# Designs tried in a protein design chat: VH-VL binders against q9y8t7. Part 8

Target 1, 261 residues: q9y8t7
Amino acid sequence: MRDSFLQKAIASAKDRTSLLEEIAGNCSPKPGRPSLSSSIREWVYRVGGAVIAEYKRCSPSAGAISTLDPVSYVQATRDASAAYSVLTEPNWFCGSIELIPYFARYKPVLAKDFIVSETQIRIAACMGASAALLIMEALTPRELQELAAAASRYGVEVLVETPDASHAVEASRLAPGSIIGVNSRDLKTLRVDYEAMLREVSKAREQLPGEVILVAESGIDSPDKALKAFKAGAQAILVGTAFMKNPQLREKILAELLQIP
Key: E = the ipSAE of ESMFold2; O = the ipSAE of OpenDDE; V2 = 0.75 times the mean of E and O plus 0.25 times the DockQ between their complexes.

## First folded at step 2 (VH-VL)

Design Mb3 (framework fv_miptenalimab; at its last look DockQ between E and O 0.06; V2 from the best seeds 0.00; counts 0 for: pae E 15.3 > 2, placed apart)
Fold by ESMFold2, look of step 3:
Structure Mb3 (fold): chain C 261 residues (1-261), chain A 124 residues (1-124), chain B 107 residues (1-107)
Amino acid sequence: as target 1 above (261 residues)
Amino acid sequence: QVTLVESGGGVVQPGRSLRLSCAFSGFSLSTYGVGVGWIRQAPGKGLEWVAHIDWDDDKRYNPALKSRFTISRDNSKNTLYLQMNSLRAEDTAVYFCARIRGYSFYDTPYFDYWGQGTTVTVSS
Amino acid sequence: DIQMTQSPSFLSASVGDRVSITCKASQSISSYVAWYQQKPGKAPKLLIYAASSLQSGVPDRFSGSGSGTDFTLTISSLQPEDFATYYCQQSYSTPYTFGQGTKLEIK
């Protein structure tokens, strides 16, 4: 196997799962968690697109990132957000499952981590997450199917992150009913390729049924890029703290979304 | 700014041991995404990766050398070590210490800063 | 183990020439290739990483290309200081391996 950042993250996730089971026990999913997909569809209907605001305190490439505490972040962003994407991975993203409740009381939460076991999905739901990330490149087809089935049993929606349109179509087949993300970031170099992502979103929209929610991920750092992603066929975009904290950018995107046919 | 300085080389008979040191400055091995390692070059030959340690204390070895060589570090002294046991004539080489994974990149390594090397000669 | 095969092993060229050195991997390795320059008695110097990214401080006459199994280092206009031995290196998986080298000499 490849000796890469993704493989280190997967190994770390397996180790963390063992500790989480010991500490958390056999907790049950929190009742009354809102639907991520329903929130996205409502924003698409009302405004023409949905924003998933990502809460990330660190990244592998940049280290510590300037961001607000969770309560202040929500106060600054909730009026423009359909949902939150909350990093729970502690080593490279400085996240924690304990961040989830701060966001989940206000909006649906996508728990963002390197998910390799049912235990991670169950514990995220215990903390109030509405959905969990599955990274297609980190899982075999059978593992993806099994984890998606487990998520369904816990009442947890799945966002499957894929690198391109062909993988997006395959992911929709392997995990029916899942939300599909397109992230043309090379997880090994951590470089984003916005133009490739845009092309692959457009290709995926042509090949996927209209009811499949398509999310454009990473590289969206300006209003123009956001609008192009929506016009390419994404129903939601995933955007970071700097994007959400700048009220001029946020207000411009909302104004431009109202002009989407 | 970034420097790596190797020491501990010398002439030794087959079957003996040597311990190489690499003192580095301008970075910390505790920095996210950084590693240090050893590459060797026999006289007139190409480059051969020996071993490395990353910031997370993961150690990797050339499988042909793993039974005889041990890599270690002391972060408080910014020093990397290579313990070389049961030395053979084929281990004769210049041993370079190199920094792994630039500050922006840390999946699989490339070696962005190198020391000038220390020479090990195994001769009977 | 992944083998890296360079060609040519030896290259004779004049100042001002455009030269290319190729490296072939025994399996697909995406873009996990680095290129190094080494002068006699000196340590290697990184030129290119991730197949095509130019290391800071390296002249822009150096460029890298390729993905998968076939990779190329190009020097667009050879300078006197460029006469050296060049190595490719895969960083896709352990054991990390280098090409056998290409010696570039004055014609």
Scores: ipSAE 0.000, ipTM 0.427, lowest interface PAE 15.3, mean pLDDT 84
Fold by OpenDDE, look of step 3:
Structure Mb3 (fold): chain C 261 residues (1-261), chain A 124 residues (1-124), chain B 107 residues (1-107)
Amino acid sequence: as target 1 above (261 residues)
Amino acid sequence: QVTLVESGGGVVQPGRSLRLSCAFSGFSLSTYGVGVGWIRQAPGKGLEWVAHIDWDDDKRYNPALKSRFTISRDNSKNTLYLQMNSLRAEDTAVYFCARIRGYSFYDTPYFDYWGQGTTVTVSS
Amino acid sequence: DIQMTQSPSFLSASVGDRVSITCKASQSISSYVAWYQQKPGKAPKLLIYAASSLQSGVPDRFSGSGSGTDFTLTISSLQPEDFATYYCQQSYSTPYTFGQGTKLEIK
C-alpha cells in the first residue's frame, strides 16, 4: 500500500505515544502556563499583529534548516515574538518534546506535532506547553472534538490547522474556543500555496466570528508576505524556516507593523 | 505534463567555457516549493549534484564546483542555465536538468522529473 | 558532506526474485532519502522519496524503508524491466549526495 506522508507521520506519532509515556510517566500538567490566545491578543492590540516564531531544525521539504540552537534562537527572536511554536516531531523535524520547557520560560509555547492521542497533549502540557496543534486533515471530526476536549481538561489551548476557509469554519464549530490556523495545501501535490493561503485567510475572516483568532501558517518568508497575511485578516502569523535561517526577520516584520496606522 | 530539455553540450578544450540551457514546461519556477537543478554523470560513473535554484531565487552549489559554475534562470522563458567556466577533463559528463519537488510541510526535496541530458566533453 | 554508501555494487537476480539494496548514511538523516532507477542511456527515474513514499506511477512492487542511517530499497518480485542501476540519494542537506549505485543484472 502507498502511504501518504501524513499517514506515515500519524503512524509514527502513534508509535511514539508509548515512548512519551515512558519519558513523562504520570506527569500532571502544571498550572500557570501563559495563554497563547491572550498573548496574541495583546500583540494585536499593541502593534496590529502577532508573530509566532517556530523553532524547526528540520522539515520534510528543506531537510536540515539550521544548526541554530534554542538559546541563540530565543535571544534573537524573543523581543518580537508573541509565542513560540516548537516542533516536537523527531523523525522529520528533528524536534523533541524536551525542547518545550526551555522555550516555555520565555513565551507561550505551541507544541507542534502530529497529535493523535490525548497522551501527547497531556505530556506536552506537563512539559509546559500552552497550546497544542491539531491538524484537521489528520483527524476525524470526532477525534478533533475529543482531543480538543482533552486539551481543555489539561488547560491547553488548541490551534486547529485547516486547509481552507470552509474547514476553518467547521473547525471552529467542532472545537469552540480554538485558535484557527490556515495552511493551504494542494491536496493533489501536497504543495503549500501562499497565495491560496491568503485567499482562504480572507474568506475565513469573513465567515468566522470576530473573537476567533486566525493564524496564517503558510510560506511567510518576508515582511511583505507577513503584512499581506495580516491585511488578509490574520491576527497572527506562524513563521518557521525563514526565522531559522534569519531570526532577525521578526524585527523587520515588527518594524513594518509599527508603520501601519 | 512536466518536461525538461537540456541543450548546449559539446566538445570543448580545457580552460574554455560552456553554457548549458534547460527549457522546461508543465510547471513554473515561480511556484512556491518548486526548484530546478543540474545533476551530472561522468561516463560509467554515478550521479553528482551540481547546483539548483528554487522559486525564491535561492541558489545552492556543490562546493567543489561553486567557484567555476554559475546557475541562473529566466522565468519569462522557463529556462535554466548553467555557466561553466575553466572547464576540466573531469567535467566531462552528461548533464541532466531536473525538477526539485517540495518545499512544504508534507514534501521532501527530491528530483521527480529529469531531462534526457546533454553531453559535455572536455578534451585536448 | 554526507556520504551515502550503497551496497551491493552489483547484484545478480532472476525474474520473480525478491531483491534488496541498502544505503548507509554517514550520519543520521531521518527519512530524507530518495531512490532512483537508471537504465543505460536514459535519465534517472524517481522511485521512492522520503525513504518510503512511492512516486506516482511507480509499481507497488517497489518499496523503501529505513530511517536514521540505514535505508533499503526492495523489489518484491523482480520484473524484466527492473534490470537497471539504482541510486540512493540523501536530501537532508546540501550538497545532496548519491550512493555509488547498484547494478542489478540478470542471473
Scores: ipSAE 0.015, ipTM 0.537, lowest interface PAE 9.2, mean pLDDT 90
Fold by ESMFold2-Fast, scan of step 2:
Structure Mb3 (fold): chain C 261 residues (1-261), chain A 124 residues (1-124), chain B 107 residues (1-107)
Amino acid sequence: as target 1 above (261 residues)
Amino acid sequence: QVTLVESGGGVVQPGRSLRLSCAFSGFSLSTYGVGVGWIRQAPGKGLEWVAHIDWDDDKRYNPALKSRFTISRDNSKNTLYLQMNSLRAEDTAVYFCARIRGYSFYDTPYFDYWGQGTTVTVSS
Amino acid sequence: DIQMTQSPSFLSASVGDRVSITCKASQSISSYVAWYQQKPGKAPKLLIYAASSLQSGVPDRFSGSGSGTDFTLTISSLQPEDFATYYCQQSYSTPYTFGQGTKLEIK
């Protein structure tokens, strides 16, 4: 069921890569892109944690999430966000690569898609993205290594999304210097599992070198849940659905972080 | 099979200290997604959250009480403590111990099982 | 702090009546509301969590609804054992706060 969806998403991504080449031609990465990792480290230094705010209009599990436009979203989220995660997958997540330039004006942008080719990474960088998502479960170990190396050649940082601590450790070995994300699901329901994510983040933090940035990606929809993810060892959290429904949540998370001694 | 039993209450003079205990069984505070907290209720008044501690040792306090109250646990004894210092007349209340659940994405934190409470009377 | 205000503070009703108690948050709290029942001299008992989820073992005549700032607890057909004080509580942000309570008494 998950494997079947992932296979369809990968096939679609390959076809979209051909279309992107026709539209964008032989573009070069946009110069002056701010660093995602540097922004995260700056926020961790100053307040103890970083927020990656995700602009996501729809998803397979939630359907239509919000009609909030990019301008209103940035206005509501900019001051408390270290970065934006921007969906560029159009068929399942209502994304578009054309959204990247707008968000890149304000913060480092993570291009979020099913990335299976170097061309997708290059074109995201042409649009202004500072980083690209690589989904460990969508790639073989060799593919992960090759795409991470390609990203480095284009000056693009990588966030490798993993389902648990053991994969997080392996991903860090296969793609040294990458940001590592943990996005956990319940094995029976396949729904996002916040408690499993916290458990796996804690395990991953114990095993990963201190310099590796760890991102918690599952089920953060309140200030308290965000704070627990940071205390479990994540330097950053990635929040989509909750911010699309309630952008004010970012200010609440920042307020909680500032109250910690 | 989940039980929480409070103890340590009594009558005390203003300015003194008390340590309340909550002995719990049927669950472990090491279990992910589980916390235990203190809620108090002054005579004839409503409920006031005091503090809680979760499986990850995340301690949260009512800001009005943080400087005088300290929450701690002993996992080997399945016991929760509330150290109350510089007690005032307004601390007079029944103190309840309750388990916290609901840290899943589509759930919200809530108190699902409560002890019967222990009475603290601060009087002179 | 998030303030929780219940309405009414006192309610008189008869067995078999449909009863609704409302709770208003001073800011949006999504679905981070729980409802508790407390009888004189006893500890509170959880009825509803996440605004609308019925706690295991609680009779299905109890239901919760609402999101954002406005929440309602409904008892569809009041029974003698339901005469008690009811509290709403937010867990969106610390400090967790309770409503002032609604005392439900027999007419």
Scores: ipSAE 0.116, ipTM 0.675, lowest interface PAE 6.3, mean pLDDT 88
ESMFold2 (binder alone), look of step 3: mean pLDDT 90; pTM 0.938

Design Mb4 (framework fv_miptenalimab)
Fold by ESMFold2-Fast, scan of step 2:
Structure Mb4 (fold): chain C 261 residues (1-261), chain A 125 residues (1-125), chain B 107 residues (1-107)
Amino acid sequence: as target 1 above (261 residues)
Amino acid sequence: QVTLVESGGGVVQPGRSLRLSCAFSGFSLSTYGVGVGWIRQAPGKGLEWVAHIDWDDDKRYNPALKSRFTISRDNSKNTLYLQMNSLRAEDTAVYFCARSPTYWGLDSKYAFDIWGQGTTVTVSS
Amino acid sequence: DIQMTQSPSFLSASVGDRVSITCKASQSISSYVAWYQQKPGKAPKLLIYAASSLQSGVPDRFSGSGSGTDFTLTISSLQPEDFATYYCQQSYSTPYTFGQGTKLEIK
């Protein structure tokens, strides 16, 4: 199951943290990191929605995805992206913390990993990340609070990934000031459920304060699906595999937004 | 329980066509992250991947075989197919179907975790 | 294409021995390596996935290690039923490729 995968990912992250603690010592967050939330708000103001483009070289479901190196990916995507989501998980997503400095030159970077320790957040900030992913389903409420507080001390914003509206509301309460993501799956099939995500995004928008940024993450692979996610109440969408395979989809999504009366 | 059972093998002359079937139970190919593929093994030789199809109908082929082989599925029958055209003596092998690398519901194995027993294809005059 | 090269191609050992089989990828494949056991006339059986994860139902004497380009399958105390052919396989990129196999025989 999904829980089985999360358990393995968490165990791996804890193991990697020990090595990072030895290597990293007392590194300090890199100064001058741009704000993820500010970039999202700017794009929402200009065109009605923001795109967080994910650079991931491989994944459990797709194997190797990367046909573009980081330089080529940035050249293809920078003009239509509010931010980059960069995988730093090495075992299943072929990520590396060393990718962060490159992407951070161009846009705010969300460090995407199974984050279970303050050390992971600190190292991401040392490399130039503006934000870190916290997966609500992988953390206890106390762990979520403590990691969000640690992120705040390093000047790192948090995107809390949640499966539904009730968790989104709880996450916002536990980690005030966080960006909130909705990533829904069908419990019977474990498939990413785009329609469920739309319903949960809409419910979350009704319940969350207007200033809380909401990100839609499930099954967005076309301009129409992106537009519906924005109309449901998301300020940003996070898109991975579809953009790796078709970077031009990003420009089509933004062109669609610009034509709304 | 998960099972895959191949059928359709036999003796065929060079240049002819043959379609293999793989009937599976205990899982659905429409499940996110699930894939099924064909792997073959010539007599006394190693394993060679042939083709693969995922939950989203994404099809991938061994480049050496892509022009002659077609993978397809029928989800309503839980059956996978391999259409083999312009058969050559070098295609003589046992053909296995196997559940391919998967994630989420299947422990993220990135491996062929359940295999059929194989069906033998002999290309000879 | 990613080439997978196993060493040795043939290995002779006794019951109770500790044996290791290595697999080298022509490029970095992270941890996307699986190991299979095949007995004559049978389909391959998955032993190890993600380089080091033991498949359910496989005895603890089997273990996998490595990352990047160099991988090892280890059997800590050979049993009679372990004499078989072993294959490594990468799932990092299509076409998926297998090593040439290592035949493990009794001394």
Scores: ipSAE 0.000, ipTM 0.464, lowest interface PAE 14.0, mean pLDDT 85

Design Mb5 (framework fv_miptenalimab)
Fold by ESMFold2-Fast, scan of step 2:
Order: C-alpha cells, then structure tokens, then sequence
Structure Mb5 (fold): chain C 261 residues (1-261), chain A 123 residues (1-123), chain B 107 residues (1-107)
C-alpha cells in the first residue's frame, strides 16, 4: 500500500537528508544509548507490558495536537514509560531531529520518521536515538534489508511497522532481530482501525517466534483497549494522540494497566 | 429468543459465601464482541457494575469487589457464575445477569437483562 | 474511577412534554455512553448506546446526543409508559460506572 502521501513524505525525507548530510557531516552515534528491546523486556517482566509514549505535536489527520513542551511531557510520563517515540518529520508531524536529546537522556528513543536513507539513521543515533522506525509499506524488500543492515552498523535497533500479520512475518524474515509493530487502517476510509490491529496482532503472535517483540500501534485511546492489546499478544503499545491531549488518560493508562508503585 | 435466568440468591450471614448462576440461551459466548456480566442494585439505590467475561475469556472486575468475587463460565452448560466470598451487609442487592455487546471496539453496553436474583446479607 | 453525574435527580412532567436528562462525566469519554430505562420492580432496558444510537425496538421519541463530557437523553413527547428511572453508563474504561439515576414522574 503506497499512496500519494507516502510519495510526498519520501520525497521530502530525501530532501531533508541531503541538507542534514551537508550540515551534520560526519557525526558519530552517541555512546551509551539504552536498548529499546531491553527496556521493553524489563517492563514486561516486571508489570506485564510496556508503554512507548509518543511525543507528537501535530499530524495530517488531527492537525495541531498539543503545545506541551518536551520537558513537561517527560515529567508527566517518565516513571511509567519504557521508551519514547519522537516524531522527527517536520512538514506533517511538526517534528525535529533536535527533539531527540530531550527524551534520550532519560529513556530509549525510537526516531519516528519516513526513513529512506542510512544517513537518517546515523543522524538519529548522533542525537541519541536507540531505535529507528522502518515502514514496510514505504520500502521495497531490498530497501528494508539494506536499511536494517545500516542500522545494525550504527548500533541502532529497528522497529518495522506493518499493516497486518502476513507483513509482520515477512518483515521478521527480512530484518531478523527487529521489533515488529502492527498499525492497521480501514481499507475504505484509510482511518486507523483498532479492531483490525487487534486481530492482526493476535495472528502475528501465533506465527512469530516467542522472542520477537510485538508492538500494537492503532487506536489505543482507553485503558480497556490497551489491556486487550496486551492480552492479544503485544509486549508493548505505542500511544500517541491520546497521551498528548489528555493528561488524565495518560495517568489512568499508566496506573491501571501497569500498576506501578 | 435470547434469555438469561439468574438463580442462587437467598439470605446469608455476614462472612459466608454464595454462588450465583445465570443460565443463558439464544446466543454463544464464543461470538466475537459478545460478553456476559453481573450488575447489582442495592434496595432503593442505583446500578453498580460487578464483573463481566467476554468471548475472549477476558475477565474484568469492579476493583472494590475483585478480592472477594470471582466470575467464571461453563460453556458446555451455557452458564455464567459469580462466586461471592466474605459477604458483607453492603452486598445486599438484586444481582442482574446481562448480555454485553460492543457498541464501539471493546466498549460494552448491556442489551438483554435477566430478571435478577435477590441476595440479602444479614445477621 | 470515572464519575457519572445526572441532572436532574427528579423530574415531574406532563404527557406530551419534551424532557431532557443530562449526564456529565468527570473526564472525557468520547461517545462511550449508554442510556437505560428501569421501571419499578423490573430489570433495566437499553435505550441508547454509543451516545446517539437508538436500540432496536425503542420508540423514536427517544434520542441521545453529546460527546466528551456532556451527554443528553431527550424524550420528544412524553407518554404514560415513560414514567421510570433513567440511568446513563460509561463504558470507556473499567470499572464501568452509572449515573445516580433520574426519576421521571408523570404529572
């Protein structure tokens, strides 16, 4: 599934990468970055599930989401999150690569962008990111393999985002050792589809080796939806818009689902 | 065609246990988006959700009751149970069994209710 | 827990009147609200789910509206059989909680 928005996002990413290469030159990955997968496994061991809290200031579907600054967001979420997903895409998600250090000093960071080059992965690691998002629907199988190999050279973990169980299995085969995410959309409306995501997570869990970490990404906006995602077989959930808009929902999801002290 | 019939209510002394049953027919608890649960109502008071179990065997409890109450099902008999331990005077209520249907994903409303069974906890 | 507060707690109206009952959630619950009618000595009956969806078999004089924290149940032309207590319920998160009830008395 590659639509005109993905084409525009990919073209923009290539332009941004060219500029960043010129400006950042030969930066090296920041040492001592904590592991995303290790943090998720530790939280699963301790409390039964992990939350990847997403810092996202805007999106195409929601427009402006929140004016909450990075420091305030970290203060609100740090003690109950296993990791942060940080949008670095500036044109549609109001992101910036320079946001990464605000989160990386405290928790593993997943750099969330339309990644099409190894330079994007290297620069994210220079800023402190522990992991990078690869969108299976935006890449050919060869591109996915090459970018996963590049990430490995920089000590960067990969989360491969997939729309369904069959793509999840293929992604795990093409990029061994990767964390696998399921983010499903309704085929008619192209809107995020929680129910479809839950079914696909359950199917993927049956087919993937037990050591592969599954992340549920679609439509988790209530504690009950989060709990069902964990029961379906996800080790982690990625929560974005709901965390940015509603502090009470953040507190309730973190306290009731993870039951932290 | 859909029916739920509660039984097992009665008068019990504080600290004792009681098991309620709900015999249901006209639907299967293995159907996606279907659940069954217990709602209670103290004399002259409003409604209080007790617990439910759904097609996925997902059991949810009122946190105030979770340590004393256990919900279970027997699919071979199409029966729902509520095991109530360490009963208190405050547990005196009519206990309704209801079928749950998803109104929005994983959010349930109670579309068919039984007549209720009365539990009285007194010395 | 999410608290549901109904207003008014008691309402007296005449046959043919338009009546509205409101329900306020202590936090945003999107459209995860159902409304029930309970007549004396009987089990509750579902009227509306998902804030505005009319349950099959329920007369179309009943309607629901609202989103977020404020919800309303409206009866456009009150009938004698509508005397009852009405409850709202949130299903946004467990524990599911009900409003305290609104008792509707026909004058």
Amino acid sequence: as target 1 above (261 residues)
Amino acid sequence: QVTLVESGGGVVQPGRSLRLSCAFSGFSLSTYGVGVGWIRQAPGKGLEWVAHIDWDDDKRYNPALKSRFTISRDNSKNTLYLQMNSLRAEDTAVYFCARLYEGTPFSYYMDVWGQGTTVTVSS
Amino acid sequence: DIQMTQSPSFLSASVGDRVSITCKASQSISSYVAWYQQKPGKAPKLLIYAASSLQSGVPDRFSGSGSGTDFTLTISSLQPEDFATYYCQQSYSTPYTFGQGTKLEIK
Scores: ipSAE 0.000, ipTM 0.413, lowest interface PAE 19.2, mean pLDDT 85

Design Mb6 (framework fv_miptenalimab)
Fold by ESMFold2-Fast, scan of step 2:
Structure Mb6 (fold): chain C 261 residues (1-261), chain A 122 residues (1-122), chain B 107 residues (1-107)
Amino acid sequence: as target 1 above (261 residues)
Amino acid sequence: QVTLVESGGGVVQPGRSLRLSCAFSGFSLSTYGVGVGWIRQAPGKGLEWVAHIDWDDDKRYNPALKSRFTISRDNSKNTLYLQMNSLRAEDTAVYFCARTGSYLWPEYFDLWGQGTTVTVSS
Amino acid sequence: DIQMTQSPSFLSASVGDRVSITCKASQSISSYVAWYQQKPGKAPKLLIYAASSLQSGVPDRFSGSGSGTDFTLTISSLQPEDFATYYCQQSYSTPYTFGQGTKLEIK
């Protein structure tokens, strides 16, 4: 266990696992879920980059972000998004597992939570999720391998979130075939370090096989920052807070991103 | 400015059929994410959901009513319908049409009509 | 089907009072609860959605809380226009179900 916040988040996730069992029982993964990686590759082929739009109503670093409903969010983002990242963590991110079926109607869904059990992955897939987040800093190497293997058995793709290039390389080795994310936010302090993320994305791109999808995560709040992330070697970016705070700016940000070859 | 107006209620004998209409203005059922449905309320009783239809023609029914009731729409007329067959005394109620979607989670009813009364008696 | 049970069924209170109405689901429904106000002869009006989100145009004296199986609607300082029947509703699964209602009347 790393620090007090991460420890609390993991403990909460373990307690929520019994609730997930109650609401979903012995459910089986929903068939026909679209591939997250295939969608990203298709957008990269067409326009040079992919956007994973994150529906996030609150977070520890930003507090209450928006009361924007899912319907309005999808209306504003669907045409320019490769996928949706959906927060299912309720205590710090105002998320819900029940949000997955709605977003899955439109795009591949990445279930975003502190995932520490196979049950969380299975139930996300039952709800329609195509992929699940695994946070490298929250897991031992053995736990990462075991959860990635479980995801594979359920037909669920994995996005492994890492803090730097060396961890990105190790994550790719421990969980072959995974999408790799580089997080610009220090999970211990919750402080954004966008410049460090750009350097680490560039280093990771040089070291990872070309077929490995690299995602630049938090800290992207303008078209210029998005452009620099793509130029650093990311195939996709994950954008949350900026899209939630100003409905009028979402279309502008997406349109400007799509101008990038 | 957005409104829903129900019509078609009245007094009917048991076993007969009745079709209710809901005319809406200020929004279109073809608008992505929008849905409209029927909720009923028996005299002095609570609310009971009847049926719902979304922008993509996806239909959902109260299982207790599915065999006798059919929901449909005509987007060119901005009108929702509820076809009620084999009516029973227990179907006596005020029937409301209500909207979901747009600015809310799809399953919350943010706009309601004033209702139309259906009385099933001999 | 998910059963929604409200407590109390009848509540008597005075203007200026703080009142709370509870709603219990027969199984976990996360935050998929809405609250409605209905006055005699009128259609219901949405007050709260997603357990705690205030509908546009609704006075901020209304608030919602809860998750899982237990939910509460609170009116922080009753006004004369708040005397009405209140209903909770779950949207977790079909059929969508409502509580039996809580009739709030003047003491």
Scores: ipSAE 0.000, ipTM 0.399, lowest interface PAE 18.1, mean pLDDT 84

Design Mb7 (framework fv_miptenalimab)
Fold by ESMFold2-Fast, scan of step 2:
Structure Mb7 (fold): chain C 261 residues (1-261), chain A 126 residues (1-126), chain B 107 residues (1-107)
Amino acid sequence: as target 1 above (261 residues)
Amino acid sequence: QVTLVESGGGVVQPGRSLRLSCAFSGFSLSTYGVGVGWIRQAPGKGLEWVAHIDWDDDKRYNPALKSRFTISRDNSKNTLYLQMNSLRAEDTAVYFCARIDYPRYSTGFYYGMDVWGQGTTVTVSS
Amino acid sequence: DIQMTQSPSFLSASVGDRVSITCKASQSISSYVAWYQQKPGKAPKLLIYAASSLQSGVPDRFSGSGSGTDFTLTISSLQPEDFATYYCQQSYSTPYTFGQGTKLEIK
């Protein structure tokens, strides 16, 4: 029961994919989508780091996070964000594919879901997403390679989420040109572990080619923690729960970055 | 072979305190994804969630009861407690303890309460 | 607080009947609903979790469906031991609220 969550999420994704194929048909990726990687690189050049703001209404680990609507969230976060991460998984994260067009008006969108088929990537791009999440722990190496190749054919960038530096290096090898994320957990509780993430980000930065964008994803809930993640070698941070609960946090992160020469 | 056994119920006067115990076996509360909680049922009424405590000592309470009730555990005895203060007539109920199972990555949501004790009766009357 | 409303409150049926009990949440709770069976003088027993997952050891005549705000518990062929009170519960946010219960009684 406890160990079956990932399998249930994957099974749900397969069912949703069948329905999406039935109702959406053979749509084509929306033209003119802005690049996620280009936006991150521009923010790094201008202020030393990029923020990917995640719109997430609920999650298994946090429960019900916020009823903050998309309009209020964008109003509070747009000027300090390089991109939006948008949950499209409806059963566990209270997401919706319908959210993508709204956020895509303002910034590049990373579609965040349990992606197991190229149809999910194509439909996200049809809705306006610039990038799609691939979870390394949810895919075999062959599946990762095939989905990354499919994303490339649709003009969709990939962010590969990994638990540690060794998997980050492997993911970069299997899916060249991908953005690499590190999302670390405590070994006993399996909860998000900020200190472990810092160590793994530092180790990954030393081993990855300099052109690979590295994203820190674990436990960033203060400006100091954000700054330390950038100092560890991440070009971007992904912030979800903290921004949903306190959108003003992003202004403080930006202010800290602007003070550094 | 998972069991939970409640004790400590009885008749108490309004305004008094009472501590309930739940002795559990066949599992450890330190196991990731496991919690234990209290649910009560007034005579002839439905179920009401009281409080729970998780493997990482995270405690959650029914807001209506938080000011008067405290959940705790003793790891050396595999025992869950519910300290009830300032008891009122409306606290009269059967109090059940139950094991809570979470999805692998969850503390905010849980799947359900899969094993229950038989309950202990609390009657608040003068 | 999230309000859980069950329908009907009372249901009379015969052995062999297909019966359904519905549960409506006052706001979206995704799939975080569980169903319990309680017999007089006994503790509740978990039947269904995550809206549609059958608990180990529960007969497959029990099934759950729904998501968001509307959920259904179905018993496909009622047996004598199934006459009991049934409760839905949301585990989406605190306080974790139960429906008022549905008493299933024999005709």
Scores: ipSAE 0.000, ipTM 0.472, lowest interface PAE 13.2, mean pLDDT 85

